# VHH binders against Thiamine-monophosphate kinase (thiL), part 2

Target 1, 333 residues: Thiamine-monophosphate kinase (thiL), of Prochlorococcus marinus (q7vei9)
Amino acid sequence: MLKEENTQEILHDLGEQEILNRLRKYMDYGQIDDDTALIKSYKKELIINTDMLVEDVHFSEITTNPNHIGWKAVATNLSDLACSGLEEVIGITVGLSAPSSTPWSWVDGVYTGIKAALNKFGGKLLGGDCSNGKQKTLCITALGTKGPLNLHRSNARPGDYLITSGPHGLSRLGLSLLLSDPITKSINVPNLLKEHAIKAHQEPQPPIKALQTLLKCKPYAMPWNAAATDSSDGLLEAIESLCRSSNCTAVVDHKNLPKHADWPSGKQWNDWCLEGGEDFELVVSLPPNWAKAWLKAMPCTKAIGRMKEGPAKAMWSNGETIQKAMDTKFEHF

## First folded at step 4 (VHH; framework vhh_7qbe_3)

Design p5 (from j3a with G50M)
Fold by ESMFold2-Fast, scan of step 4:
Structure p5 (fold): chain B 333 residues (1-333), chain A 120 residues (1-120)
Amino acid sequence: as target 1 above (333 residues)
Amino acid sequence: QLQLVESGGGLVQAGGSLRLSCTASGFTYDMGWFRQGPGKEREFVASISMSGGSTYYADSVKGRFTISRDNAKNTLYLQMNSLKSEDTAVYYCAAVYEWSTLDESEYDYWGKGTRVTVSS
């Protein structure tokens, strides 16, 4: 557990050639020998997504170490692919920009996290670029094959169950715990909840297992169509996105909010469950038979509401529109 | 928008059996069967929750009728056994678009009905 004192190498001192030589250990054999990666022909539809993580916007050294940054960059991108019906991860490209004063240990840590995520979820490092920049940025482009399931936000239908693949609010709680937010000092957070919350923030899991189980649960006679989105911007935004794209009303019950077993009680904690963000769970609109099969096959899933005919909005079961607690941008003068 | 189409009505002897079906043009929450006999008001027969896990019956049909649904086919069924002359009526399929509703006043959509006649 003692750190050995070695000379700290920075990118400027290594130079371009040595940096590329060191990155080779993370790449698949031969992939960085050319400017482009060769991908074998696929007889399936392909899906692609690009996400960017920027220092002081998406990550900081206070809440995440370099390994967490690399893991999160891959995991968040794969979450987007999962919501589009991902079958297999082909691979990723990495664009890394950092100041020349950046320690090699930081770059090494990021790539270690990237490789750990790929080893868990699949895919190859297909290539990438490393450039000098004023602040650290990480740009991931992910490529995968599309499976038989057609997931579009516009596929929600009146009568559907609204289901989430897991609990919400954990990443927001984890962030507050890592920042020593005064609000977390006002409650006694159980150790298990603390561990789950911190891990959810630092090492999010793309909902690939949830997606695979959803496919297996489809009733035989039912079309390969469903509505899904991820909850990266919060559960309420995910629900509203499905409503807007499908022109349906979502009805949610306070009693059915997808809370961790040890989640605190009260309006503020319900607000964090609805609006916390960065949970990266699937939020899915499913016809009743498929919904019931998925709920039975995956105990971590929860039916939180129903879709019905009406305007594109989210409402409580009591008929009131769900209001955003964090929407205070405009003041009355 | 939502349409309900009943089928399976007809003439049957007292003590006989009949199965009614109702096909919906789309997904429904709770569904039920209602009937109206000659010179009588419409009355509740049976209802079933969206999941099929909860069923409710009028006292007059309890133990003789069974309500079920096949959500993959958007179809509701009523299995009628030990039929009596008092069961003679037009049977209506009804559907709910609101959560947890099993009351007649809450049903949003209705079929045109299917006639059942029980002889002697």
Scores: ipSAE 0.000, ipTM 0.105, lowest interface PAE 20.7, mean pLDDT 82

Design p6 (from j3a with G50W)
Fold by ESMFold2-Fast, scan of step 4:
Structure p6 (fold): chain B 333 residues (1-333), chain A 120 residues (1-120)
Amino acid sequence: as target 1 above (333 residues)
Amino acid sequence: QLQLVESGGGLVQAGGSLRLSCTASGFTYDMGWFRQGPGKEREFVASISWSGGSTYYADSVKGRFTISRDNAKNTLYLQMNSLKSEDTAVYYCAAVYEWSTLDESEYDYWGKGTRVTVSS
């Protein structure tokens, strides 16, 4: 039986043992034969993160194929590690739960996406479990080594530049394009922007390159400390979290919002840039000398504002508080 | 390090069809087809994302050519229908090696090409 001809072969018909045997090709030899994976000592600090992705909450077959789901599951987890100062990905474990009526092609597609992301960003598939469940669910635990850069939200200081590693709003626009949202049909979205937005939603990139460049351009005399978070919950939430953890005010310039070159003009599109979510870029607070070095070394970065003494809030440069206009968080309960 | 090998080129009559293949020695991110006709600059033909979810075509081939990939075989395909004399060119397979942005034009690896001649 060729894989491309087995689209209707379902998990129930294969059974647990056959499913496990088919997953062997994605794992290191011997890893699947034991209840635990052995990890060699690295003599470095380790960082670990666990994410759970649930069908119709975190992903949908309407907007993403199985390859995209597997890629996204790894990429989003690695984004969390990057914001903690990741140096090297050691590997991941995968817990998969799905109805017995699920096609094998779906599972195979998900693991293909997982392996593609690991091949791109590093790490091994250390182990996986598969169980019967009423809803498709992926539970991924990622393990990496920590580099010399100490990234904590509490490290922001008055006088710092507020910088993003890339444009914001693309994933939100991509989602709307994939859902054929009337809002996107009412404007002229250039083809290049459409492609970038859809790709950003389906194939996010953890900000590993941005982190590497930030580390390399650090001025010699500066301590290995900076404030950073990712923008998975939206740019505005990222800025506010830095403010809360550091007890200072962020002042953002309307003209410096980190928009794609072809981004539409208007309040709604600025709201999507600020609050759209799932962009997985770094949002960083840096002293001026380090900030200027990073801006020069990496053209896709943008200075969007400054940190000042004051209450834990985000303000526009005109003095007005930045108000939330969107309800963009997923509910867990 | 990465090798790309094109095949499937040849002589074909105008209005005919031809299928090109490109096999990679390992993982490739986004892939595309480019062509260079006699005395002309190299031009873009079609591209496909690593997952197959996104495809883009040059206006001159849209509706006639179809790009696809089989990741299990590390193989890229270009199905060419309704061939015209203007399609005569050496066709090159290209792959993105290090993808750090959403830019689709940074191809690091190239095959040596396969010749397509359309005659009447």
Scores: ipSAE 0.000, ipTM 0.354, lowest interface PAE 11.5, mean pLDDT 83

Design p7 (from j3a with G50Y)
Fold by ESMFold2-Fast, scan of step 4:
Structure p7 (fold): chain B 333 residues (1-333), chain A 120 residues (1-120)
Amino acid sequence: as target 1 above (333 residues)
Amino acid sequence: QLQLVESGGGLVQAGGSLRLSCTASGFTYDMGWFRQGPGKEREFVASISYSGGSTYYADSVKGRFTISRDNAKNTLYLQMNSLKSEDTAVYYCAAVYEWSTLDESEYDYWGKGTRVTVSS
């Protein structure tokens, strides 16, 4: 006899009260049943960020499963907090909207991913809302304490070293591999690079370890000021953002692009390193003595250039302005 | 590809002065001067940060040599005063990717050198 087709439970059949009862297992102890969460009093400055992940815009079931979606929603938000000088994650709130035809297994998977990220990086699930909507959407608000480091995009100064916390382009390569893009078939991508690229796309890591190491490497007599941003919109955009906010010119050398050891050679692959996006690494402008200390303490960091006096732009070491490449987006293929 | 071109070398009498120049074909970070005398290993002379705010000198040249730069002209200078016969050497311009005042292994770009001879 053929096994009965397993019909998945859908949200419509459960109803709002049962959905909320099932979500309670993800909530941290002490969450109140009212519309508000109680947060322990902190004698520190607080930082807050809100991000939205929208189906077919920020995630797709072709490239990510529900656990990856929930992980990514938390990780990307915590990356923004890290770039603002995060000391400790207090917690998050989750707004979830989904069609009533959505399987419960999808919601359960998303929350499993959310809890996995919080268990790794810190913080409590402080509360959430669940609503019926035509498109699957996650709205995450994250709250953390601010540490002693004053990280502002406007803190970059002439003479600073421009450093990345890790390689760039991996998430873009991972996306292409997951979509079976013909471009990735034209080259022999080593298995280790494939593994790293796919993982970078599906399970981004907020640069909390990089931030902690940066703090520990600060020279004793230096002010607690540095410039940083994340590279979620691509490395070139991150560099240009620092330039705009600090009114400085960034000078980058082609030979020092922050590429994975097995990264392919050529202009297209350098363009993916610069413009690929979703790498969630720190891009930092630091005085030379602090820069040297961080480079020595953390082998995955790389000096890619310097800041100098001049207009708010990024340039190559040969003096040419770094231009955005054409045709690096999927919508152009 | 970055090129460094030194100039200003020549023959000078002991106690005299020379100014060396080094012109880069493009942007340079931190820069320095090294020299190699007859029968000697190459040695550090002076270095300067990109901003010009930090300078370092070998003990043998402190108070006699002055390093400076003009970033608008992509040019590095070494003003050499009170020259001694021991200063006879080929002088090399170098540019670093990362800041270094002493270790020549930190310098990514090197010029061909310019000869300085100090006569008695």
Scores: ipSAE 0.000, ipTM 0.137, lowest interface PAE 18.0, mean pLDDT 82

Design p8 (from j3a with G50F)
Fold by ESMFold2-Fast, scan of step 4:
Structure p8 (fold): chain B 333 residues (1-333), chain A 120 residues (1-120)
Amino acid sequence: as target 1 above (333 residues)
Amino acid sequence: QLQLVESGGGLVQAGGSLRLSCTASGFTYDMGWFRQGPGKEREFVASISFSGGSTYYADSVKGRFTISRDNAKNTLYLQMNSLKSEDTAVYYCAAVYEWSTLDESEYDYWGKGTRVTVSS
């Protein structure tokens, strides 16, 4: 953790050269000395992704401290790589923009969070810079190697099981709790659920472990092909994207929604499970034998439905189309 | 269910070294070591990802302890160097399926522990 100081240093007073000198301690030797990073030759296919986190759009200092912001910036980018069949993180580059009045302690906190995530998930800090801007922004580019698993949303087939790697809605609940939203006061949320929800929002975990287990439990005779996407935009959107790309219908069971054990009952809470977003779990369509192997190997996974022949849509097991609800609501007024 | 069995504990002189092992009966994700000293709460020591590509250490042990794993043998190791009397504790092996490995409440499976005593 960052030690308290009697006075605060701001970026304006430090200047560009001193800021870069201080960032050097987070970098591999030589990476910040030049405008470019040298990547050694790999015998594997490479995957690359760029994500931006923008203040008041993707993060708020009301709900996340600087360490959480840095962690989340890395974790969300690595989630995108994971749904593309990531084997190993090579590294990241960081573009940071912030007002010149920003305390150095904020920048230091962000980089501390970035390094904590890289220490957990893998990869090197290949390069970074800090520039002035009216709004705080983090631009992360991540590079990794592609493993043997061929993951495409178009690989879903009629007969597949629809499985998620973990519970959904926790990040949305965590956001609501951190904002002291009146809706969370309408129900007595157990302390364990509160802690899990807040942590899910502030410290998301990319589904790298889920991906590794999925790969490891593949039946011998099965091809290295599966359909997967992450649920960063919500579970329902993840399901619908698989349907659109594969031209199949997803049939979801109400009783099998992937809810935390202490999750509240009712339509509002089912809506948050389906549409809350930022859960960063894998949503996967698998043939029955591979599905059963993954469910056994990873107890936190849940079979939520099946894929069938039909139009590109998600429906309940009773035949009704699953309707979006949350896109029309402003609950912070 | 998954079983974790720790070994390698014992009596060692201050400044000495000791290696702990933990063997799992099946597949594990991230694994970690926790310890509980006399009159203290259980605390995090070190964790390692399934691939071995990521490790994290408590500040009190960083530079002295090294966590590693051999996935072919389903075995986790903790190499402890430059031992101090403050390292005296029961050491627990833990395995997790999800969430951060920094919080002991996230671990799904635990061993029974192995005792380490550091004397002068």
Scores: ipSAE 0.000, ipTM 0.139, lowest interface PAE 17.2, mean pLDDT 82

Design q1 (from j3a with T28D)
Fold by ESMFold2-Fast, scan of step 4:
Structure q1 (fold): chain B 333 residues (1-333), chain A 120 residues (1-120)
Amino acid sequence: as target 1 above (333 residues)
Amino acid sequence: QLQLVESGGGLVQAGGSLRLSCTASGFDYDMGWFRQGPGKEREFVASISGSGGSTYYADSVKGRFTISRDNAKNTLYLQMNSLKSEDTAVYYCAAVYEWSTLDESEYDYWGKGTRVTVSS
């Protein structure tokens, strides 16, 4: 049986107390009833991160439904924890702001997506707040335990392998497909690539399994130190940030760019692989023996280059500096 | 063309020390030492980056062997301490452009080898 009014209720008509009452079904231990969440004692170091997702800046209802927005909010935050050496997700808090005219079905969809991501990656919904605002905004704070791996961007060393946990450019292609961009209609995009690209944009996967495999592959005599960052701002920016923090040169081979098997050929598509963004893969600088172990244990990883002594820059194997093609100083203004 | 010339091999008593050298002309390569014992496959021993900033060792030699280089003299060294009978092998130096590894197939240039015999 259908109830026509249930999906047409707006936040104004429900009021704050009813909204919080409905959100209790997503909560563990009644956490939403208090101003603070109670965390049990952990005899481990903790890591914490906060991300903001703002309507028309970080998400659009044209490309992502409410479930995807909620999923993405959790997944992107957990990606940041993963690049910091995450062992276990403890949980998250959610701050939600939306216009009073927002349908309850939108809020319910967002929380459904949040809960789905937590069910897959771990953690509890520890608490949240709902407020009236002119623009839809999600503020997620995630808390996890730190494992034995010391991941810092400054840990890259000359001689290290530069490895990514998965392919890059898929989210950028997915965005273009969802917007019906004429560029994607000018080429024959295989159905499998199309499906993978759309899913990568709407349902990103934090590299938690990649991180767990990296830890398990560490050679016994090797120190628990490596360099890592995520590629949310694009692969080239991830590589350059490792170079800046470690004061090393990264040498990348064109033939080793981390492309999907069906990825189109040409400069534009190489540019999307390097600079597309929102792939949320782990980009790691590793000693050769640890690198070889990880590459063997996890087929989706790819060695894309090497770190060498030199100025803090990314270069091609032919000696030319890798130039930005998509990102300009005017893009952020 | 890059050429590698090894020296320093010989007979040593167990517990002793020996230093191997490998000379080359014009180097900005990652380099390594490999060995092949009687009736065994060739195995990795140690590697060093072109700058000398990064070094890697096989578990069997870690703490006993030290790899180093002097780029001004175009020379690679392997200092071998606390030698065991199991260290008896022909030792090879090898070089690879831009890409150091534990996999011998990745190395482009190889020396002729120098014999090390560790007696009881």
Scores: ipSAE 0.000, ipTM 0.127, lowest interface PAE 20.1, mean pLDDT 82

Design q10 (from j3a with T28D Y29F)
Fold by ESMFold2-Fast, scan of step 4:
Structure q10 (fold): chain B 333 residues (1-333), chain A 120 residues (1-120)
Amino acid sequence: as target 1 above (333 residues)
Amino acid sequence: QLQLVESGGGLVQAGGSLRLSCTASGFDFDMGWFRQGPGKEREFVASISGSGGSTYYADSVKGRFTISRDNAKNTLYLQMNSLKSEDTAVYYCAAVYEWSTLDESEYDYWGKGTRVTVSS
């Protein structure tokens, strides 16, 4: 009996071009298969950060000279890049706005500080601009290469160790000392602590060496993923940021607060450790094996707590929520 | 506050076995077992790291006791084999955030204890 012919597409009839076109629909990468497979190597990833410093908000000439302002502008930005897995600083650009009445010596001092920081941490001054404005403002954009370590605040997991790269509260104490605040005269602050605190406030160090050690300590079988942030807005805010991004609870022990060896005792000084700000240390959530390796390799690190399943909050080991005691935050408008 | 609850104690004949358990809320603390015999001070028995990778034992129990944990169940275990009359004690579960210590003063959280009596 007569029946209509069924025709089906076969690979021979589609040809090589049509086959390649159909395969491209399923691939995130545009691969070309001809006589040989063409595979392009992955290029180094680049990371970019922009930070803005405003007079009487982020800096004051009472506590920092122009050299310190320029140093701090670079260090702050490089701290943010470090928390994103920085491998190498390529360079920075500088946008400066200031009143026409500003002395050149101020601008020259700022650039001297910028160059000093770049000489220490790496990178080139790639460009800059200067414009007239009613308030002194410094805008730094930093460019670096990204290493293999994927640092995202959302990578914190229940069971992780919560670790800081160094002591907290030093910059807040340094600020108080530089302002001749009566509060620092009520206690005997040892000379070594005074020196460290003032230096921490005026010449912060981005945690680049902490990051390099962290990378070198990764166990072979572990993925290149961890959670990190800096403590520029205070240790408590850094911990809370990790909790919010990962949707887990941080449990901190009072006895494990990351204090300088000579740090004063008492609630006020614990509050400065948690909320003082501008310490620019790395705050990291790490799986246990990696955590223990980093703690051993870098003696200035301290385990301050653990991450657990629960709501996005920081709590003491006794089960109470950690409450903010200090109002040291600025509004950017 | 972290709550530790021990269970599994009881009366056992010399040469017998018991398994103690301790349940804890929260994540993987470094944990230990301590014991206090009649008229004696508390002494260290065994500890295990939060990662489960490292264990430490008192010489008196080494080779007879095994410490282990199931982090999915928030439970710490002490498997006690070849029990002796000298093992008669109240056994305490303890937890610490600071790690790899045999000093009881370093432990922050303690259970109320479970009694083990070994008849000879």
Scores: ipSAE 0.000, ipTM 0.126, lowest interface PAE 18.4, mean pLDDT 78

Design q11 (from j3a with F27D T28F)
Fold by ESMFold2-Fast, scan of step 4:
Structure q11 (fold): chain B 333 residues (1-333), chain A 120 residues (1-120)
Amino acid sequence: as target 1 above (333 residues)
Amino acid sequence: QLQLVESGGGLVQAGGSLRLSCTASGDFYDMGWFRQGPGKEREFVASISGSGGSTYYADSVKGRFTISRDNAKNTLYLQMNSLKSEDTAVYYCAAVYEWSTLDESEYDYWGKGTRVTVSS
């Protein structure tokens, strides 16, 4: 008889060597056997990003299981690479810290989620380390190749269309549904919206397909330059970031907020769309010809406003400044 | 509707080679090969991500089998070298649109299978 993994096995009892042996199944052949990973030579520029996910700050076991935590760690990092013009994911390294009392099943689940995300979006698991720590923490470094598109927040110009790659607020709604928040119990959330919101929170998708479609839609006579940022800190923060870096005013139309079809009506739900965070969509400022091509090619994109000459701020189409109504979930200090 | 069609199976001698193909009627993200031998449970063989950038292999086939894909042709391949009698099985192509793992339960679409028999 063969024994399967025991869910009651803890890291302390396994020891370092057994933990490394079990992690070997997640690594590409030979990667875990050396102190360093070998990266094949590339003729393209490389982009690198590092993100940390900390228990009770970036994730909670109440709302996400270990597979979701591992998926999110990779997806969040790849979203940052996408907003920098990612062409191909080369791979990632994983630093995992957890108390010695942590079940092996938790670590196994996290790596299963990591591999699922890499399997979907590309890249190799180039290396991983596991260390003792009082709080569960994941540190992911991702490496990719840069394509021809130069995405910088400072590239926004007066006259540009302001476009999102997808709807905003879903992750915030999903979080509230998973926490059984009274505010979500006060409304009747349709089943499809509920499913989409929970999935958006637990299994975010980096906007790689949106980026590739954006590349294909570029008019011939136009430079390979656009303004973009991701919306991990919320849509309003993304818009304001573009305004600050480009020294332009963004004019947003209430009618064009990027809401899911079944999204509730009202100020509080508009606030969640603008400030909810963790949607991981591209927020892009594009010249009209490129903007119209992208909107036509990808129906999930939405034009939410225009850039104009003026101070670095976001305004409604009626001339009022868009006011921040929610505390920033992701401010660390 | 959307379907996966395997081809390339057959009878081959131990130590020989065989290439399996799987043609998809549409675009899929992750694709993989699973197999089921006589009297055995279905097992994972290999998978490849939508971009083709990541590949994963069962320990029993590492170094002998190579998975690849041609997205322009919507075709998945499995190059099988140094075949053993233990590789005798019906090989299934599997695909998914969204999140996937190495667990077969995560794959949404399956072909009908192609038989590989390795004689000694």
Scores: ipSAE 0.000, ipTM 0.123, lowest interface PAE 20.3, mean pLDDT 82

Design q12 (from j3a with T28P)
Fold by ESMFold2-Fast, scan of step 4:
Structure q12 (fold): chain B 333 residues (1-333), chain A 120 residues (1-120)
Amino acid sequence: as target 1 above (333 residues)
Amino acid sequence: QLQLVESGGGLVQAGGSLRLSCTASGFPYDMGWFRQGPGKEREFVASISGSGGSTYYADSVKGRFTISRDNAKNTLYLQMNSLKSEDTAVYYCAAVYEWSTLDESEYDYWGKGTRVTVSS
């Protein structure tokens, strides 16, 4: 726990210089005092991604504490790099904007979460800035090296297996549990599912281990090409994105939806699995030999369908087009 | 995802006929029949495209066997005529979304097989 004086300090009273001085403990000495960070030169291709997290849009203090917000900011950005064939995380930069009335303990908590994620997944805190703003925002830029695997949404081919690296819908269920949604009170949610769902929402894991296993499973004679995307916007959107970029039809089997073992039965719960979002799993289209090797090497992966020649759409194995759910509280248009 | 169930195997006299069936639910895959005789490697017999528009046969069965499908009934058929002792084997139904070769390795889904014994 922080001292009372420390928990009562707000950014306005500290001023910019003192805030930067306090953030020094999260960075290598001198880096925050310079306008630029120095990065070692690499012979490999570099990949870079920028994500912005905005209060009341991407996070809420009702469902996530500052540590969770900082963790999520890093994890979501690294998920994007993983979908591009990440080999090694070089580091991140952090732009933080918050109202001057924000407690220092909030900023300290966010950076604690950021450092925890970097300690787990790799990379250094290369630099950052803190400024006054009406809403709390985090702007994370992440830099990594690209490995030999060429992951592009346009690489899906007819005959490919459609595979997900893990279960879907957990983050959506976790959000509802944290908000005490009547829907979750109307059913008996097993304790293990509840624990997994809340953790998935608050502490997402970028699919770096899934990516590493996928790379190691590649058959010798096969090209270093595959199609992948993450499921941050929901599983159905991920599938449709692969279809649009590759000009193929995805055929999904109802019985093979990637559900947690204790997942409830029924249309609403299938809809949450397909459209819940923020699961940050890999959704991958792979040639059969590579697909079978990955499914064997990583038990949490699941074959959910196949790619075929046809229009850019997702369909059920019975021939029906997969329809987006109507009347969800997260859809306004 | 897909389960394949073969039926119609049995004992038949040389020169006789037998029809094998394979039930497959869902999408109209490109499908094939393979067989494995006693002490032999698994070999290709016949294949048919998802639409039924293209068929291919092994030289050993061409003119004697006919592959067909009824997509409305989710069923693949192999009509075997003029059966020979050499046709004795376990017959396997196999499926793939789209083929590029007739090689066994490209087929993703396999049934457990149905036994055909041809006596002379």
Scores: ipSAE 0.000, ipTM 0.184, lowest interface PAE 17.6, mean pLDDT 83

